# Designs tried in a protein design chat: VH-VL binders against q9lj97. Part 5

Target 1, 262 residues: q9lj97
Amino acid sequence: MSQEEQPKRPQEPVTYGDVFEVSGELADKPIAPEDANMMQAAETRVFGHTQKGGAAAVMQSAATANKRGGFVHPGDTTDLAAERGVTVAQTDVPGARVTTEFVGGQVVGQYVEPRPVATAAAMEAEVVGLSLQSAITIGEALEATVQTAGNKPVDQSDAAAIQAAEVRACGTNVIAPGGIAASAQSAANHNATIDRDEDKIKLIDVLAGATGKLAADKAVTRQDAEGVVSAELRNNPNLSTHPGGVAASITAAARLNERADI

## First folded at step 25 (VH-VL)

Design e4
Fold by ESMFold2, last read:
Structure e4 (fold): chain C 262 residues (1-262), chain A 118 residues (1-118), chain B 110 residues (1-110)
Amino acid sequence: as target 1 above (262 residues)
Amino acid sequence: QVQLVESGGGVVQPGRSLRLSCAASGFTFSSYYMYWVRQAPGKGLEWVAVISYDGRNKYYADSVKGRFTISRDNSKNTLYLQMNSLRTEDTAVYYCARQGRHWYFDLWGQGTLVTVSS
Amino acid sequence: QSALTQPASVSGSPGQSITISCTGTSSDVGGYDYVSWYQQHPGKAPKLMIYDVSDRPSGVSNRFSGSKSGNTASLTISGLQSEDEADYYCSSYTSSYTLVFGGGTKLTVL
């Protein structure tokens, strides 16, 4: 027969790294009561209630234990949550709604709910090769660039535009190793050493299958397009965007989404 | 030698200001919540202010809100209490106290006396 | 929110055991297991004697023990000695104030 263990008080704080797949300084931070309250408010604003078993509920449970143990005080907020925010964002993609929850710029929860494909008709969508049955995502707009500029050699302006797009699609300020931004940057660096355009890596080589390569995706907004255009412009010696390029495709998607009220 | 040493107490008139300091030594100061706790002559203990280990979160007793400011400098291992608009009821010995692992104080300074009188 | 209630004074003879009570509510002493006790000699800083209801810090005599029943915590001092003569304060975590102190108990060793 096993001996019954005596009850024990919490000996260590519950950190973000204990309950979420997060990294860096946030992973070591005790989950604080106001962080949890901010997430509850953000979930309630988006869903109309707190999600059962979701990030807010997990954070509330952890913060309660931490408060009882004296590891945090009532009203505490972590610096990362206060300065970088606690947010819940929703995006519509073909056939689904994706909800992503962030603390300090890092994903702590993601939900995918099936949705019917929206009906829409537009000649502009046909011109860029996009389906308009639902909101056009950043990933879809990147894939559409293959149709309009797939044979273009990847340069630094393309890499910057793709990075801006991936960061906005995933809601993080870091690029993933092996992601499309990383591939585009490697291609641009490689191409700088290649003399013949025929031997250079092309946009199709980086952007094909972009929807499946992104860690998360979202419907393109006007603000997304502005960010991608800005990145392409700043990194093009001619201070212009490429016709049919990455910024052009993202801008077209944003305009189509805006026209369809998506 | 693990210790806390307060300084900056004295006699002042109502409405004046004082700044208290607490020098910490012999332990990792930046790992602990720190308190100011006061004791009026012949009276009991009353917490006044508390500050988180990184200095971000600060809390005050209702009797001192808006008048006192707690702060810390982790590079100098020093805790501070800025006491403005002092009143006669603020007369007390002020202790610097370290919070232990849970809800208790495992280290106290010897205190510094603040007397507010005409 | 509420001050914890302690007797104003307690006395005992050397070698006796005495108990000091600390009565709160279900929102502090009764609801949580975070009661601590401090000894304070005149003109000196408080010293932690008991934390987390019944735990002793290193260097505190095993003559000091803590317990709790319902809304009342107790500090028991066995084998009273003259150096035990001091003021004793309890404190507790509260859901309202983070931490609250009792009014103090003067222990006199006869």
Scores: ipSAE 0.437, ipTM 0.767, lowest interface PAE 2.6, mean pLDDT 84
Fold by OpenDDE, fold request of step 28:
Structure e4 (fold): chain C 262 residues (1-262), chain A 118 residues (1-118), chain B 110 residues (1-110)
Amino acid sequence: as target 1 above (262 residues)
Amino acid sequence: QVQLVESGGGVVQPGRSLRLSCAASGFTFSSYYMYWVRQAPGKGLEWVAVISYDGRNKYYADSVKGRFTISRDNSKNTLYLQMNSLRTEDTAVYYCARQGRHWYFDLWGQGTLVTVSS
Amino acid sequence: QSALTQPASVSGSPGQSITISCTGTSSDVGGYDYVSWYQQHPGKAPKLMIYDVSDRPSGVSNRFSGSKSGNTASLTISGLQSEDEADYYCSSYTSSYTLVFGGGTKLTVL
């Protein structure tokens, strides 16, 4: 082949930021093969198969390109993926099931499956841009967290996130003595004295019935999500949000509301 | 000046251990995959081990797997090769090599000779 | 056996042009788009001469050129000089995305 006939070779690796709406350090990381494998495994676990055009497929393509270019090697994993995990979580909200895909605590994919409220209808295919009948509220988002992270021991970052959510829902900075924020904080404090995770208070213990525990509720906005995310991050030594956790759930709700133009 | 300088080679008996070092200078060491490549006397080139830029990922040729350990200290701009259970067939000049943007080595050290003999 | 096959030796007279071939001999070669060539003088470290089939590093003489046809990459040295006498190795990656070297070619300048 003449020099002119040589295929164009990529000069830079495909990074997470190239293919996903991610930020920070992750955005600049080349997508590694094991990261993609982890996502594939996660999707398979949740969906029973990898999603066509989903995060796993995208990551695999990117990783393959990166391997071909020598930017990554087989078996490579990014520190963020290795340390913070690659996960797929499903959350049921009124009228829909939301599946969220995470790399290192950042959302890289989100799918909404409409579900009839009254009938256990078959899981319909993922629909992008689902029109919700009503906006998802902060309380509903908190309750939905039970589905994705219900068994997680409550820690300070969770408590902070829940507090932020309550404040935004109620429009007051005053923590109600019997409120969900107070409960979460109590749980976090208690858990700090417990050695065994099995004996710790879990998010399900705090967030179950969250809608009824809030003095007031409102539709989740982007601003609300940002506030909750910020609270969780500030109170996490790892400066990350828990996949499928409180901040993640609120963020997902905000996105859904925005898409529904609510 | 951009360079790699190997050290630590010598004569050892079979079964013994040796540690090689490679000092990097003149470039951002932590941005590159680094290799050890060896060449037995009168023979061709063989890659031995590779380590990712952050040291998280390590890979070895089958011939040295389980015996050699590659590591790096980015704060010291130094690459290492711990060689345990040395065999006569490990006798070679060991080169430190920097992987370029793609599948090539754009920088080599001068090499250090390791001789394993009874 | 190496996944990349080179002739054991080639020779030429000063001023001539010689070509060294590097052929993938097994399905183990992952690609031929990233072939590199190294020059090694006796007792010296290898030096990169060509990368990515035909790209030349700065400081390498334009007498050295790389090309590819099918599963065969070639290094051409034009205007052969005495200092070109050395061993030449091609390299690429396997189907498993691991680096592989050719067996090397000894170039003698007559």
Scores: ipSAE 0.883, ipTM 0.962, lowest interface PAE 0.5, mean pLDDT 90
Fold by ESMFold2, fold request of step 28:
Structure e4 (fold): chain C 262 residues (1-262), chain A 118 residues (1-118), chain B 110 residues (1-110)
Amino acid sequence: as target 1 above (262 residues)
Amino acid sequence: QVQLVESGGGVVQPGRSLRLSCAASGFTFSSYYMYWVRQAPGKGLEWVAVISYDGRNKYYADSVKGRFTISRDNSKNTLYLQMNSLRTEDTAVYYCARQGRHWYFDLWGQGTLVTVSS
Amino acid sequence: QSALTQPASVSGSPGQSITISCTGTSSDVGGYDYVSWYQQHPGKAPKLMIYDVSDRPSGVSNRFSGSKSGNTASLTISGLQSEDEADYYCSSYTSSYTLVFGGGTKLTVL
């Protein structure tokens, strides 16, 4: 017969970097009990339940170990989670619902939930047709940017790209007070006076929920993408666009919409 | 040398306020949870307040909630206890204590006496 | 006041071994392995002697040892010396997420 090993005390805290692919200050932070509760609430709000094996479950397990080891106290929150938030953003695209989870502006989880689309046919007939999911809209592409560049500080090139997108979505050259473009410009102006990136307003702060914030919306076209790219390019001192940024997301949406053509 | 040094104790009347300070040296102050622990004359030890390494999370014993406020300034390596509405039962030596890796105190200051009396 | 029970006093002769008990409940001493012991000489600050039930900090004599059985933790001092005369306090983590202390034990070396 053999003796079972006794459980050992936790010797080191479980940090965000231990369980998620995150960087910077967040990677070194022990996962705190209230951070986990915030993620559980956010997942429940979006999914109707917590995801089995998802970010909230991982954080709850890590926080429990950290409490028992004395590395955090019950009721603790991490400064980054408390100040920058814990969010779950969801975007519907043709054939899928994409959900992205953030702590402190960094992605800690992403889920793709397949959604049925009408069956496509190789031929077209007078009485036969297939209903396809609507093309990707400008609002949806802006929300997708949260998932690909949500932790990027807002700069003037982002504000210009967002303005171009909103103007095209709404069909007017007039910038709406209190709209997404106005918020993005305010964020860019604020950030220009801030020295530390951690204190800057990020793209997630402006673009989360973009579909619901636009006064009107439309499917992304190639011409829309060209306009948004031009705005981002002209307003970047390096004369380039940002990988995974606003222009990139609009361009990807335009390409997907083109490939949905029969 | 690794040490904690308290100051700010004294004799005050009930209802008055005092602010205690604890100067830390010889270690990375911002890496530790810090406590105030007190000891009434001829009595045992009682923890009073605790603060997280970044100052965000603060907790108090029931006997002092609403009257005492713990704080820290990591740039000055200093822990503070603001004691308001002092009562005679608050008379004690107040120690600054550092939490170790787990649930224990591995470093203590020499204490500062607070006397609350007529 | 005190959440953990210690004897008020204990005594021993030089060279003997003595044991100080610290009794709690399944919600503290019995439920977790986070018991610590502090020595306090008159007019001095407490000093950590044992943590995590049985671990000794650097610089603490191996004459001091800690153990636990059920809801009772014990501090044992072997080869008792006159400088061991002091007050001794235990402390434990609790399920109510607080640290608690025992009432203290005065050790007298006869």
Scores: ipSAE 0.476, ipTM 0.785, lowest interface PAE 2.4, mean pLDDT 84

Design e4
Fold by ESMFold2, last read:
Structure e4 (fold): chain C 262 residues (1-262), chain A 118 residues (1-118), chain B 110 residues (1-110)
Amino acid sequence: as target 1 above (262 residues)
Amino acid sequence: QVQLVESGGGVVQPGRSLRLSCAASGFTFSSYYMYWVRQAPGKGLEWVAVISYDGRNKYYADSVKGRFTISRDNSKNTLYLQMNSLRTEDTAVYYCARQGRHWYFDLWGQGTLVTVSS
Amino acid sequence: QSALTQPASVSGSPGQSITISCTGTSSDVGGYDYVSWYQQHPGKAPKLMIYDVSDRPSGVSNRFSGSKSGNTASLTISGLQSEDEADYYCSSYTSSYTLVFGGGTKLTVL
């Protein structure tokens, strides 16, 4: 309502502190045209386009006003953007991909994209470029246990969980003589006679290459996860599942598959 | 009292170099874009160089680009113009000028005369 | 040529109002609201009289006013006085993100 600040003629520079949650010297810097161009280029490099509603758009609007008002000149960069950079980085965390935008080492934008939790096998295998959006099989979930619990000695609860998973993958109630469940049962029986954990057969010894060892395979469903969890619970004297174990990996794969199907 | 005082002008032969200084006082020098603006005898005004408040961003008129260098030392409140490869058409009074809030000059020095003569 | 055009001279008698024009293009005077005017007495530095088309710095007489219409900015001096005799320069922001000056107008008070 006041003519002291008119929309067409800016009265004060728009600083980084006016539009972003930043601190220190950067907060007092007018947003400069080349800073905005650097952010737009960084967003385009990462996304293939300028992110709608992202930091580059905000910076360009502010830089245009600052340039028109004479607070910055065309081609200007701030010292912090020039010396410390303008960066768009992506990092993966469980269940999400986080994109973070930086100016001068400070966050000016952060965006979370929900992503299916990748199985350990998909993250470690580097196999044939399997997509995180593809259906995860029971074999792949069993291989993922190598990453999350590969050094765990095989016990009866693991053997039961592996058997439940293999039966569901193959669609038969018969344990194959050379199958993963047979190996897990043998390992559990052997380990019962071994005193020191270091000398026991580990989950990696029975689950490595599970996808290739199964006679048949299928995408993990929620019903599969419930069956595997039940088997692990019933065969653990503590009546619990192992954190990061077979049931946990199957459950994670089921959740990823449900999200991909919705 | 806010003021700008230029120095370093004189008579120089073509092809030689000269360095101008502008001492600022009475205001926060590091908060302003600074210009050099020149005026040939009996002629109008022409901006020649501008520098951002932190000295990082520098711009030049085409007539002096590659020959003149603007710089500043904010700890000494001083603006500089290094003029190399001087030509007779560079003969002028050189003013330092402070850019105001927008696209105008709200403070001028009294100028220093540079004469380039064979 | 993107230089601003001013008349070479204008004259007026004490007490009159006079107007100095500054004509540019839609790429400077016509397209932006960043016109300024400077008064320069012989042998002296320029002094800002008007900025942002019509704004007056503190300490400048209200006899000086600025305006623009289309591609032409105007400096009006009312109640002309002998000390107003000087050269007057206009300046404008341009679409090339630079400043340009007019050629100057010599005002003579008769």
Scores: ipSAE 0.397, ipTM 0.751, lowest interface PAE 3.0, mean pLDDT 84
Fold by OpenDDE, look of step 25:
Structure e4 (fold): chain C 262 residues (1-262), chain A 118 residues (1-118), chain B 110 residues (1-110)
Amino acid sequence: as target 1 above (262 residues)
Amino acid sequence: QVQLVESGGGVVQPGRSLRLSCAASGFTFSSYYMYWVRQAPGKGLEWVAVISYDGRNKYYADSVKGRFTISRDNSKNTLYLQMNSLRTEDTAVYYCARQGRHWYFDLWGQGTLVTVSS
Amino acid sequence: QSALTQPASVSGSPGQSITISCTGTSSDVGGYDYVSWYQQHPGKAPKLMIYDVSDRPSGVSNRFSGSKSGNTASLTISGLQSEDEADYYCSSYTSSYTLVFGGGTKLTVL
């Protein structure tokens, strides 16, 4: 008589860190039902429906498990979600639409939809049936970071990541005076002398228009992403990358390019 | 010693207010959901109110909704129940209880008697 | 509100084994995966005896055991002693994920 394995009772709550690449206080928070509801509403607002396998669905499943275990109660919301909100934002970049999902200011999901670049070259490529989906460039990935982490004060880890990105884009180890890497380093140094975060230079101030600020640009590769990630980690005392930050954006771009066989 | 100690019970007239307190000691108070559970004389147990770790989320039984307010001061390790518009049917021993990891109470106070009578 | 149903009273002689049942009315079997039992002597606060259907807190006698079959949870007390005479309450959560108590069972030791 096969003892029907009673479904293993959840012994621990499902936290944000269990299901998403988040850090800090949020990572240890049990996912609450109202957090999931807020994400569902946000997805519906942006997409017209909830995404299958998206953040909302994952959060709902986690919240249900947490309710069952008594870790959360119906109607619960986390302080971080309540205070900082749950948001879904879309940004159009050349060749793609990027949708980013946030809980308490941290990225919990990102989707990239390729869009045909109506460039004159794409019109010629359409004639040849080669939908040359233009690979996401390092510059474009940096600009995309503004959407996910634009309000983050620039720190040394950001500056290092941006420098690594620029070096890889330009193929030179020489930091251009007035370049994006130099600007980022200056911002990081300045911010170290400022006590209030609201007065600090933010990533948006540095990375806005990044494609135009680079002397050269190229499609993001896995190797590029690894280099940028390494730079960010080495300069972060926490040995972590910022969710939705520079390294995260470059990594996302690399993955997209790989999937597109570009 | 891990314990809960209720206070503030007494005899009051219908329509009056009373505030109960529960002092917690011997454990990290802010890490637990806390409940008020009451027991009318000769009757069973009924949960009254629950409050989350940080006090952000509060829930009430239908019988007390709109009249009772649960709160906590984690800096003082104290749970409160403000009872307004008291009714005769609110007469009970009121227990503060700590919710364990799951759906159980692993720590109870000794209770405080609230008597609502004309 | 899905009520947990207990017998009003049970009795046994010293040394015997008795069982108290707790039955849920909810069609959602999942609502009763976390059943707890409490002992209450007259004029005293409830004491946790069993949690999560069958787990026993430290300091509770091994004479107390819990089980579940379908929508019915059971508390078994073996080797019944005079000090076991008390009220026993089961508890769980409803389909709405709210706490609920059984009506209680008076155990008399004959």
Scores: ipSAE 0.867, ipTM 0.956, lowest interface PAE 0.5, mean pLDDT 90
Fold by ESMFold2, look of step 25:
Structure e4 (fold): chain C 262 residues (1-262), chain A 118 residues (1-118), chain B 110 residues (1-110)
Amino acid sequence: as target 1 above (262 residues)
Amino acid sequence: QVQLVESGGGVVQPGRSLRLSCAASGFTFSSYYMYWVRQAPGKGLEWVAVISYDGRNKYYADSVKGRFTISRDNSKNTLYLQMNSLRTEDTAVYYCARQGRHWYFDLWGQGTLVTVSS
Amino acid sequence: QSALTQPASVSGSPGQSITISCTGTSSDVGGYDYVSWYQQHPGKAPKLMIYDVSDRPSGVSNRFSGSKSGNTASLTISGLQSEDEADYYCSSYTSSYTLVFGGGTKLTVL
């Protein structure tokens, strides 16, 4: 395999923003050698090996270039990686296992792995009446969450995920005051003051009838799933998604849409 | 004016401690790796310690590891070297130096003399 | 780390050109383009004259130039002047991700 080469001395550090879709302080940080080692260790713990062409490999290449250029030194660690962590989280959803990689609380990698689910197969057959290949919409995926996590109390991570989903479905960065995202945020705020889970507002209370409550709707794409997962993870103290929750349902819908090739 | 000014040198007995300071002015101190480099009388240059932009990452030459501690206070634009368990071999002029864009030192202080003798 | 080899001294007359060598290995001078040169007058701090093999900082005379061939870097001073009399040190990045210095060269202007 032939490759085009342009050898030259590095003039600027390779930052997290150069190689990942990250923002804020992290985007300007040069990728440091120990950050890359932390990610390699995290990937190995979860996958049993370093992902070929994955986040750790990208970080290792960037850190090597930065060391050679003098922008970082061997053994350096970014404060955000050291203080906020390098994490690999796994979440099981109907039909899939979602693995998400973080540096400093921001997503730098995501992997969706299909999982056999008898309920998903039965639901797929029921919805399409045998073999109909219909694209699942964001609204439909939100309603599916009622079946998998409807009794879960609404928290801030749920509200963030629902907002990301609604914004993507409607194509606007302005949420309606009485929309699903507004209701979810209000529920999360209310629940923070409630002691007993039985008294808390649940996901079913916010998401039931979601297809009818969205101003617009669209088929779920993998990009939609990535955005919704990122929102849920960044707003969860455990830096994970909820099994059977909003991100899980959106991810499952994206996987089914890709399999159906719609 | 861009400059580095060392202070805190003097004559001390072996086994004692000394703390050097380096005041930086005229540039964004927190954007640079900083070094201490020493030069024994009549001898060449030897790097001693280096510290990252935010003070998090510190590295030492083998000859001083475990005895010297580099630190910085970015709010005061000051670099420090705490020298413990001093030996006669530590006698030198100590310079603070700023690392440039790559692997070189583009700014040096005037140096401060440390003499370790009985 | 490893020492870089420089001649102990060199001499030249005003107006002449001289070259100071700095010899390392393929793990430093030969393998990377991160050689720097420092001038040090007696009792004074070092001053950067050349970095990245051949680059000149602002304010350094174009009489100073740097080059490299194989494992040997060279500092050339053209049109020698009396104020060029000083010690000169080379430094190089190494494959161990650190810096090493040469032993220094005393330049005497006759």
Scores: ipSAE 0.408, ipTM 0.762, lowest interface PAE 2.9, mean pLDDT 84

